# Designs tried in a protein design chat: VH-VL binders against Ubiquitin carboxyl-terminal hydrolase 19 (USP19). Part 18

Target 1, 103 residues: Ubiquitin carboxyl-terminal hydrolase 19 (USP19), of Homo sapiens (Human) (o94966r282to384)
Amino acid sequence: LAFVKNDSYEKGPDSVVVHVYVKEICRDTSRVLFREQDFTLIFQTRDGNFLRLHPGCGPHTTFRWQVKLRNLIEPEQCTFCFTASRIDICLRKRQSQRWGGLE
Short names: E, the ipSAE of ESMFold2; O, the ipSAE of OpenDDE; V2, 0.75 times the mean of E and O plus 0.25 times the DockQ between their complexes.

## First folded at step 7 (VH-VL; framework fv_reozalimab_arm2)

Design w5 (from v1 with light chain S51D Q54Y; at its last look DockQ between E and O 0.83; V2 from the best seeds 0.00; counts 0 for: pae E 5.6 > 2)
Fold by ESMFold2, look of step 7:
Structure w5 (fold): chain C 103 residues (1-103), chain A 122 residues (1-122), chain B 110 residues (1-110)
Amino acid sequence: as target 1 above (103 residues)
Amino acid sequence: QVQLVQSGAEVKKPGSSVKVSCKASGYTFESYAISWVRQAPGQGLEWMGGIIPIFGTANYAQKFQGRVTITADKSTSTAYMELSSLRSEDTAVYYCARTYEFGDSEYYFDYWGQGTTVTVSS
Amino acid sequence: QSVLTQPPSASGTPGQRVTISCSGSSSNIGSNYVNWYQQLPGTAPKLLIYDNNYRPSGVPDRFSGSKSGTSASLAISGLQSEDEADYYCAAWDDSLSGYVFGGGIKLTVL
């Protein structure tokens, strides 16, 4: 597992937004996979500061970060996008209710 | 919700090629691999290879290397499998399947197309 | 032939528990997760169990999977007539750099 800086918040009654702070992410080789109670960020990055924290890794190393979620989501209604400095993940809750936390 | 809809049945002559399409809907097409699995009459399942559309690179089973080409068109959310130099042994049902994959250990097919029958005969 | 070995057939009566085996090697089941697929007559395969023992939504909890060493098992409790199908184990094989299936086992509900 790679360590990744992140935060999250609940957006309205039916969504959770997760911000994952990875710079210089390679959009052509990075993706997010969703299941009913988890998501997995698969990524590569050229960020030298990130790579120095992971000895033996380089820009072609594929990192994995999986989060087991507190509650169920609708995998096919979840989205993600890459921005200049982070990855934004929007989780669609299966039940419109407060989670009180991501995991 | 998630659907994989394949092109229709094909009858081909030995030595020709066939190209089967698989149109995906209901999910983020680019992020999931599409694998191709075939099943000859009365026989089991055989993985042929797959592609992750966002990467654009394909992975092939050794048996099919050199005869199969797997591609994806992100603009139409459609994957393709082309098998060349057809023989009678290639008569089978060909399935596309969405592949959950992010390492060798976690590799499986959670949604399948309806199958495309390819018959190779003179 | 099949990299993973399954018996060709099995049978049971309604209400029984049946166990279906799958034997592999260190390059597949020994190193990677096992998945199970159900194929009803005339239909495409369907994911039944992933990552050794997890059920996707819509799969009844009477289906369960387990793995020990280079072997895996699928158990079906409370057998029902609609369970009559072919069952395939599968896993990634490191030495082949490819996905491998068992030969399939035809389960008959008598």
Scores: ipSAE 0.156, ipTM 0.791, lowest interface PAE 5.6, mean pLDDT 90
Fold by OpenDDE, look of step 7:
Structure w5 (fold): chain C 103 residues (1-103), chain A 122 residues (1-122), chain B 110 residues (1-110)
Amino acid sequence: as target 1 above (103 residues)
Amino acid sequence: QVQLVQSGAEVKKPGSSVKVSCKASGYTFESYAISWVRQAPGQGLEWMGGIIPIFGTANYAQKFQGRVTITADKSTSTAYMELSSLRSEDTAVYYCARTYEFGDSEYYFDYWGQGTTVTVSS
Amino acid sequence: QSVLTQPPSASGTPGQRVTISCSGSSSNIGSNYVNWYQQLPGTAPKLLIYDNNYRPSGVPDRFSGSKSGTSASLAISGLQSEDEADYYCAAWDDSLSGYVFGGGIKLTVL
């Protein structure tokens, strides 16, 4: 997956929150993996609009979105949660510094 | 901090089964696969299989297909490996390991349990 | 009979640079990332290098990995006594649909 609709903001000096906008995400088959320099969102969705934009894909297609970060994170202190319309990923910065963006 | 704590040593008779547990902590258990790797005395490492807890599906090395069962209990953050029809050659230290997998190209173990010694003898 | 081939043993003196090789095929090293594990005597393996040449936190920069074609290499510069251990290369194998290890190499620090 080359791109998925998203935005991000810095929450205090130590965290960055990423919003990934995908509806009807299957919580039982979706997850986020964290490493020091990147995170990877792996998910399935039943969102017809999203799937329509990805020909040949269906509700059981596993999508992967990897983001290489410009700054380091603490992988084990990062979290994510699902809402009805998005995935919220909270990145813990390794160093308290301004990022100016994810990548 | 990430920790994988395995069950204690086992002594088994040939033909019996053994079930080793691996309790994980310090991370989101459901999100990361757990793999099992064994090491016979004085020998190298051998991958047995792995499971992604959130999926509940496991994959196995061909060598152990039909004889090994890997499961995960999300409620207790515990993975299990059951090996049946034990034989002397199954005597080994069995490790669980947190697995990072991204497709098939990236696959590695970043945290390991302390190991469980399984001895199969008559 | 390991899918990946490593020399059974290597040795070096403190401060020396040693290189450990790992030979595979197109279905494993040729197609997938190579990882390296260090196993100190009587301990569980430890991830040393992942994705060919990346070091996890806590791994000294005197450890480095490289890959070319169907072969990989682990280099240890400034060899120290604490580096005496077994080292394993590993990778996913597409033909076996499974993870494979090298036979492991015992590194002795003289």
Scores: ipSAE 0.876, ipTM 0.951, lowest interface PAE 0.5, mean pLDDT 95
ESMFold2 (binder alone), look of step 7: mean pLDDT 91; pTM 0.940

Design w6 (from v1 with light chain N35Y; at its last look DockQ between E and O 0.34; V2 from the best seeds 0.00; counts 0 for: pae E 2.2 > 2)
Fold by ESMFold2, look of step 7:
Structure w6 (fold): chain C 103 residues (1-103), chain A 122 residues (1-122), chain B 110 residues (1-110)
Amino acid sequence: as target 1 above (103 residues)
Amino acid sequence: QVQLVQSGAEVKKPGSSVKVSCKASGYTFESYAISWVRQAPGQGLEWMGGIIPIFGTANYAQKFQGRVTITADKSTSTAYMELSSLRSEDTAVYYCARTYEFGDSEYYFDYWGQGTTVTVSS
Amino acid sequence: QSVLTQPPSASGTPGQRVTISCSGSSSNIGSNYVYWYQQLPGTAPKLLIYSNNQRPSGVPDRFSGSKSGTSASLAISGLQSEDEADYYCAAWDDSLSGYVFGGGIKLTVL
């Protein structure tokens, strides 16, 4: 999936925080799935600017964005939340170490 | 501790159907697909199809299209495979397998159930 | 007849290196990753190699995979008697929109 604006930073040796900038996310139908070395964001959005970047898609289209991570995480300890303008994803590293990047 | 536990052996008559269950534990059920692979006696492995539980949508191998139905129940972390219009050639061990899927490039079975023997005879 | 072609059997002696081949086409091995599964007698298959050449945790490094063009190989060095099993190559096939396996190869350790 193209055109998903995001950034990330390491929160010490134990966590990585990822911000995904998608507005008007439908919280009831959207979620993040975590695996040992990746996560998948499943979402629907009503944001017209985003939808125009994906012809043929609308507010009920389910989008999938997958990210392969540089190192292992603990899936059960990862969290996410939705705000008005973005998704905040907190990845719990399996090993306390600096990654130097998300992927 | 990922584990897939399947329902017990079945003996069926030609023309009937069979439904095999696959109970998953030790991981977040919705995070992985579940595939079904069968193996006739003395023969090789044959992929039948799979399901992505979060979407509830299934993909089927062309050979089984129209005869197989794969479903998942996230509340019980259980996948099901139902094969109809059984023939003697459907006698096989049926395995469920946890499927790692990533993008367009990765698709593989990292954990397997113990298998369910289905015998079709009369 | 399997979409991916493997010889039906192979053999070796303990300590030997054996190579198992798998032949496909541009719609499967030529465009997609190759996977290998080991099936010991009377048991479910087990993932041995994923994404051409990667080993899951717990698989010894004496197992290695590779591919070239539309063909793939599994090499087993330091052969042991417990390696006696059936070995299957597999890949996604774009033209069939499905997962395909080789016919399997019975490895006998003499």
Scores: ipSAE 0.504, ipTM 0.868, lowest interface PAE 2.2, mean pLDDT 91
Fold by OpenDDE, look of step 7:
Structure w6 (fold): chain C 103 residues (1-103), chain A 122 residues (1-122), chain B 110 residues (1-110)
Amino acid sequence: as target 1 above (103 residues)
Amino acid sequence: QVQLVQSGAEVKKPGSSVKVSCKASGYTFESYAISWVRQAPGQGLEWMGGIIPIFGTANYAQKFQGRVTITADKSTSTAYMELSSLRSEDTAVYYCARTYEFGDSEYYFDYWGQGTTVTVSS
Amino acid sequence: QSVLTQPPSASGTPGQRVTISCSGSSSNIGSNYVYWYQQLPGTAPKLLIYSNNQRPSGVPDRFSGSKSGTSASLAISGLQSEDEADYYCAAWDDSLSGYVFGGGIKLTVL
């Protein structure tokens, strides 16, 4: 997956929150992997609008979105949660510094 | 911190089965796969298989296909490896390991359990 | 018989640079990332290198990995006594649809 609608903001000096806008995410088959310099969102969705943009894909298609980060994170202190319309990923910075963006 | 704590040593007779547990903590259990790797005395490492807990699907090395069953309980953050029809050559230390799995492109073990010694003898 | 081939043993003196080789095929090292694990005596393996040349946090920069063709190499510079251990290369094998290890190499610090 080359791109998925998203935005991010810095939450205090130590965290960055990423919002990934995909509806009807299957919580039982979706996850986020964290490494020191990247994270990977792996998900399935029943969102017809999203799937229509991806020919040949269906509700059981596993999508992967990997983001190479410009700064380091603490992988084990990062978290994610699902809402009805988005996935919220909270990145813990390894160093308290301004990022100016994810990538 | 990430920890994988395995069950204690086992002594088994040939033909029996053994089930080793691996309790994970310090991370989101659902996000990462768990793999099992064994090491016979004085020998190298051998991959047995792995499971992605949220999917419940496991993949196995061809050598162990039909004889090993890997499962995961999300409610207790525990993975299991059951090996049946035990033989003397199955005597080994069995490790569980947190597995970074990203499709077929990346697959590796970044955290390991302390190991479980399984001895098969008559 | 390990799918990946490593020399059974290697040695070096403190401060020396040693290189450990790992030979595979097109279905594993040739097409997939290589990983390295360190196993100290009587302990569980530890991830040393992932994705050919990436070091996890806590792994000294004395350790470096490289890959070329169907072969990989682990270099240890400034060898220390604490580096005495077994080292395993590993990779996914497409033909076996499974993870494979090298036979492991015992590194002795003289």
Scores: ipSAE 0.835, ipTM 0.946, lowest interface PAE 0.6, mean pLDDT 95
ESMFold2 (binder alone), look of step 7: mean pLDDT 93; pTM 0.949

Design w7 (from v1 with heavy chain F102W; at its last look DockQ between E and O 0.72; V2 from the best seeds 0.00; counts 0 for: pae E 3.8 > 2)
Fold by OpenDDE, look of step 7:
Structure w7 (fold): chain C 103 residues (1-103), chain A 122 residues (1-122), chain B 110 residues (1-110)
Amino acid sequence: as target 1 above (103 residues)
Amino acid sequence: QVQLVQSGAEVKKPGSSVKVSCKASGYTFESYAISWVRQAPGQGLEWMGGIIPIFGTANYAQKFQGRVTITADKSTSTAYMELSSLRSEDTAVYYCARTYEWGDSEYYFDYWGQGTTVTVSS
Amino acid sequence: QSVLTQPPSASGTPGQRVTISCSGSSSNIGSNYVNWYQQLPGTAPKLLIYSNNQRPSGVPDRFSGSKSGTSASLAISGLQSEDEADYYCAAWDDSLSGYVFGGGIKLTVL
């Protein structure tokens, strides 16, 4: 997956919050994997609008979105949660520094 | 702390199979691939293949394709390497290693198991 | 035999700067990141350098990596007795669709 609609902002000196805008995410089969240098969103969705943009894909298609981060994170302190319309990812910075962007 | 603990030494006859295990801990098992690398006595390192546990997809070095099977059990955070049709040249120390991959351009092993000695002799 | 070529041995005295070379091709070093591993006698390999020049946590800054064209180099400054080990360069090879190692260099500290 080349791109998913998203935005991000720095929440204080130690965290970055990423919003990924995908509806009807299957919470049972979706997750975010954190590593020191990146995170990977793995998800399935029933969002017809999203699926229409991806021919040949369906509600059981597993999508993979990988993001290489500007700076290092603490994987075990990162979190994510699903809402009806988006995925909220909270990245814990390894070092307190301004990123200036996600990638 | 990240740890990879492998199964014990094996002594096998030619033509038989060996299955080595690698139990991972200290990190989210699904987040990293696991690779297998072997080293014959007095020789260099040789990559055999790897697996991405979350997808269950494995890739193999051409030399071992059809003879090696790499699997992963997410419930136990354990990776396996099975090598069949063993021959004397397969005598080596076999290592599992946590693998960071970003496409193919970035690919490296940041943590290694202690190694498993496999001896193939008649 | 190895896809990546390394001299079989190197030596230096304590305090010296030693450079270990690694020669490849356009399908590996030329197109992908180079990594270096240190293997102390009787132990498992250890990641020493990743992505051409990055040091994992715990690796002293006297170890440095560089890459140019289809060749890579590991430099060890302030050589110490504990640096006596085998050193392997490695990279993904696009033509083989696999990971390849150099033959390894035995570094002796005199």
Scores: ipSAE 0.832, ipTM 0.944, lowest interface PAE 0.6, mean pLDDT 96
Fold by ESMFold2, look of step 7:
Formats: sequence, C-alpha cells, structure tokens
Structure w7 (fold): chain C 103 residues (1-103), chain A 122 residues (1-122), chain B 110 residues (1-110)
Amino acid sequence: as target 1 above (103 residues)
Amino acid sequence: QVQLVQSGAEVKKPGSSVKVSCKASGYTFESYAISWVRQAPGQGLEWMGGIIPIFGTANYAQKFQGRVTITADKSTSTAYMELSSLRSEDTAVYYCARTYEWGDSEYYFDYWGQGTTVTVSS
Amino acid sequence: QSVLTQPPSASGTPGQRVTISCSGSSSNIGSNYVNWYQQLPGTAPKLLIYSNNQRPSGVPDRFSGSKSGTSASLAISGLQSEDEADYYCAAWDDSLSGYVFGGGIKLTVL
C-alpha cells in the first residue's frame, strides 16, 4: 500500500503509539502481528473512500501494511484495538529509551 | 526459546502417503511462515514449499505441485506436510523451518526442526 | 543439478582464512538477498548468515558474507576444527517463484 495515512508518538519511556487512519475495519478478519523489530497490519475495510483510492480492490480484499521499527519491542506485550475511525497500535519497547522516530 | 518439534520416523510402501507434523513453540505462531525442506541421503537441501498460517495459503515448488499438501492448525501451533504417491526417490529427511519474510526480497529460515526420516521401500 | 552453483568441497588448516563461493543468476542472487546455512554432520541445518552479510546472535564474527552481482561468498577466518561441515548458499528465485539452494560444499579442516 502506497497510501495508508498514519502517525505515531512516544508515550513515556516504555511505549510507542501508532495510529492508522482507516475506517470501517472488519474486526473478524483484521489483526496486527508483532515480531521483535517489526509489525504487520492485516485488514479488510468497507470504507468506500478508501477503496476508491485502490483500484481493483473491494471489501473482501486483504490489505497488508508492514513496518520495520527503529528499535526492538516485546511482541507479547504489544496491543492493538479498533476504534470508529482508526486502528491504535501500542508497541512495548524492549529497552526504556527514546527512539526519535518510528522507523 | 523458539523450537520446532517434528513427528517421528516413518517407513512407507511405494504408492502410499506420509504426513509429517511440526509443532512450534516459543513465538507467536501466526507471525511467521513455515517451510518444508527435504534432504535425500548423501544429497543437498531441497525446498518443497511453505505456508503462511495467518492466511492459510500455501505455495509449492513446481517439482512437488500436485503431490504435496501443506497445512497449518493455528489452535495447536502445528504445521503439516503430506506427500502422496510415494516413490523410492522420496526417501529423505524432511525438515520444517520457521521462515522470516519481509517485502519482496527477504526470505530465510531462522529455526529448524530436528527432521523426520521417511523411508520408502517395498 | 542445483540452481546455485558451489564447488563440491574445500579444505583448510586451523587458523587459516577460507572463502566459499556461490554463483547464481539475475533471477536469484542478482535480485534477492543471499543466505548461508551450516549443517554439522548428523544435524539439522542452521542459519549462519542472512540478508547477504548479517550474522544471527550466537554466530561468531569470524564468519562473514558478501555479494557482488550474481555471486556470493562466505569467508571464515581463524578456521577451527568445529567448522568442518557442509555449507549451503540460498536465495529466493523470482523466475521459479521458489527458494533455491546451492548443492552444498563440504569443508574439511585438516
């Protein structure tokens, strides 16, 4: 995906929060997979505005967004949740330190 | 600690099938692919195919297309490889391996099972 | 025959530096990362080098990898008797849509 709107910020010394702005996420088929220094968002969406930006795609298309991280995380302590308009991802840093950026 | 534990040795007749299991532990099973690699006696390594557990999709080396089936059970963190229509040339050690995949160009096996010996004899 | 070409054997003495070669094509080594696997006698392979030149945790820094064009090399400095093993290069091949290994090279420490 060329166009997944997102931002991130550091929340204290121990975590990073990532917001991914996609509406109408299909909760049953969407999830975030965490590894030691990356995560992968897998999702389906019914949002017509999003789908119009991706020709040839529809509500049953599986989208993948993968990010290599600046530093190590603890995969088992990372979480995600879906809200009305976005996906919130919380990354637990392995070492309590400032990253100065996501990637 | 990451480990992959495979099922025990098998002795099979030509024309039959074998199904080898690979139980993963020490990591989030859905986060990595699983590949199957075999090694005939005195020979090198040969990739057979792999599966991405989150999608349940498998791909196969062209040589094995139609004879091999690779599956995964997320609830038990176990991958399976089934090879049908066995021939004596299929006598080999069969390995499962955890596969790291990133983008279009990174693909490697960072942890391996102990191997399962399959002997095909009449 | 293997898609990636390796000499069948190599040898060296303790303390020596040895270099193991691997030749491929534009559809594999030329376009994709090269990995190296070590297989000690009677054991499963293990990852030795990934992504051309990266060492996993626990692999000594006397092992190093490099890639130029469609060829790759594994160098072992300070050769030790426990380095006696088979070594395989490997890469994804775009034209075959599959993972390919070299034929393996048996390294003997004299």
Scores: ipSAE 0.316, ipTM 0.820, lowest interface PAE 3.8, mean pLDDT 90
ESMFold2 (binder alone), look of step 7: mean pLDDT 93; pTM 0.953

Design w8 (from v1 with heavy chain D104P; at its last look DockQ between E and O 0.86; V2 from the best seeds 0.00; counts 0 for: pae E 2.3 > 2)
Fold by ESMFold2, look of step 7:
Structure w8 (fold): chain C 103 residues (1-103), chain A 122 residues (1-122), chain B 110 residues (1-110)
Amino acid sequence: as target 1 above (103 residues)
Amino acid sequence: QVQLVQSGAEVKKPGSSVKVSCKASGYTFESYAISWVRQAPGQGLEWMGGIIPIFGTANYAQKFQGRVTITADKSTSTAYMELSSLRSEDTAVYYCARTYEFGPSEYYFDYWGQGTTVTVSS
Amino acid sequence: QSVLTQPPSASGTPGQRVTISCSGSSSNIGSNYVNWYQQLPGTAPKLLIYSNNQRPSGVPDRFSGSKSGTSASLAISGLQSEDEADYYCAAWDDSLSGYVFGGGIKLTVL
């Protein structure tokens, strides 16, 4: 999946915060799945600008964005929330260390 | 403590169907696919198909298309495989396996159930 | 028969290095990652090597995998009696849109 605008930063030695900039996410059908060294954002969106970048897609389309992480996380301690303009993902590192990057 | 626990052995007549369950625990059920692999006596491993629980999407090996149905129940963390129109050559051990998939190229089975013996005899 | 070809058997003595081969095609091993499974007698298979050459936690480092073109190899160094098992190579096949296993190879430790 192309055109997923995002950034991230390390919040101390124990966490990474990821911001994913997708507007008008449908909260009922969207979620983040965490595994030991990756996460998957599954979402639907009504954002016309996003949908125009993906011909043949509409508000009923389910998109999947997978990210392989630089280091291990604790899946059960990771969280996410949706806002009007983005999703905030908080990754809990398995080992207290600086990653120096998300991937 | 990832665990896949399958239902018990079955003895079936030709022409009937069997439905095997696979209860998953120790991980987030929706995060991984579940595949079904069978092994006839003295034979090798044969992939039958799999399902991604979050999408409810199943895919099947061509050999079993039309006879096998794979489903998942997210609320009980349980996958099911139903094989219809049973024949004696369907006598085998049926395994469920947790499937890691990432992108188009990574696909493998990292945890396996104990197996369910299905015997088809008249 | 099997889409992936393995010799039917191999043998070695304790301490020896043994190599187990797996031959495929451009639609499977040539395009996709190879995985290896070990099946001890009377048990379910276990993942031994994934993504060509990676070991899951709990698998000793004397097991190693490699891939070249449409062929793959599993090497076992320092062979032990408990390594006596069936070994399967496996990969996704793009033409079949399905997962394929080799026929399996019976490794005997003499």
Scores: ipSAE 0.479, ipTM 0.857, lowest interface PAE 2.3, mean pLDDT 91
Fold by OpenDDE, look of step 7:
Structure w8 (fold): chain C 103 residues (1-103), chain A 122 residues (1-122), chain B 110 residues (1-110)
Amino acid sequence: as target 1 above (103 residues)
Amino acid sequence: QVQLVQSGAEVKKPGSSVKVSCKASGYTFESYAISWVRQAPGQGLEWMGGIIPIFGTANYAQKFQGRVTITADKSTSTAYMELSSLRSEDTAVYYCARTYEFGPSEYYFDYWGQGTTVTVSS
Amino acid sequence: QSVLTQPPSASGTPGQRVTISCSGSSSNIGSNYVNWYQQLPGTAPKLLIYSNNQRPSGVPDRFSGSKSGTSASLAISGLQSEDEADYYCAAWDDSLSGYVFGGGIKLTVL
């Protein structure tokens, strides 16, 4: 997956919050994997609008979105949660520094 | 700390199969791929293939395709490499390695198992 | 017969700067990041350099990597006796759809 609609902002000196806009995410088969220099969103969705943009894919297709981060994170301190319309990812910075962007 | 602990040495007859295990710890098993690399005595390193545990999909070097099977058990954080139709040329130390993968452009092994010696002799 | 080409051996004296070369093609070094591994005698390989010039934690800054075109180079400054080892360059190869290593170079510290 090359791109998924998203935005991000820095929350305090130690965190970056990423919003990934995908509806009807299957929580049982979706998750975010954190590494020191990137994270990977793995998800399935029944969002018809999203699937329409991805021909040949269906509700059981597992999508993979990898994001190389501008700076390093602490994987074990990162979190994510699902909402009805988006995935909220909270990245814990390894260093308290201004990123100026996600990537 | 990240650790990869492999199974013990194997002595096999030609034509048989060997299955080596690699137990990972110290990190989230699903977050990284696992690759297998072997080294014949006095020779260089040779990549055999790798697996992404969360997907269960493995890719193999063309040389070993059809003869090697790489699997992963997420419940035990253990990867496996099975090589069949063994021949003397398969005598080598086999390493598992945690693999960072970001598309094809970035691919490397940042932690290695201690190696498993497999000897194939009649 | 390795996809990536390295000289079979190199040597240096303590304190010397040595450079190890790695030659590839457009399908590997030319298009993908190069990594370097150090293998001390009787041990498993260790990641020394990743993504052309990045050092993992614990690797001293006297080790440096560079890439230009279809070639890569590992430089070791202030050579120490403990640096005596085999060094392998490696990269993904698009044409083979697989990871490839150099033949390895044995570095002797005189």
Scores: ipSAE 0.856, ipTM 0.951, lowest interface PAE 0.5, mean pLDDT 96
ESMFold2 (binder alone), look of step 7: mean pLDDT 93; pTM 0.952

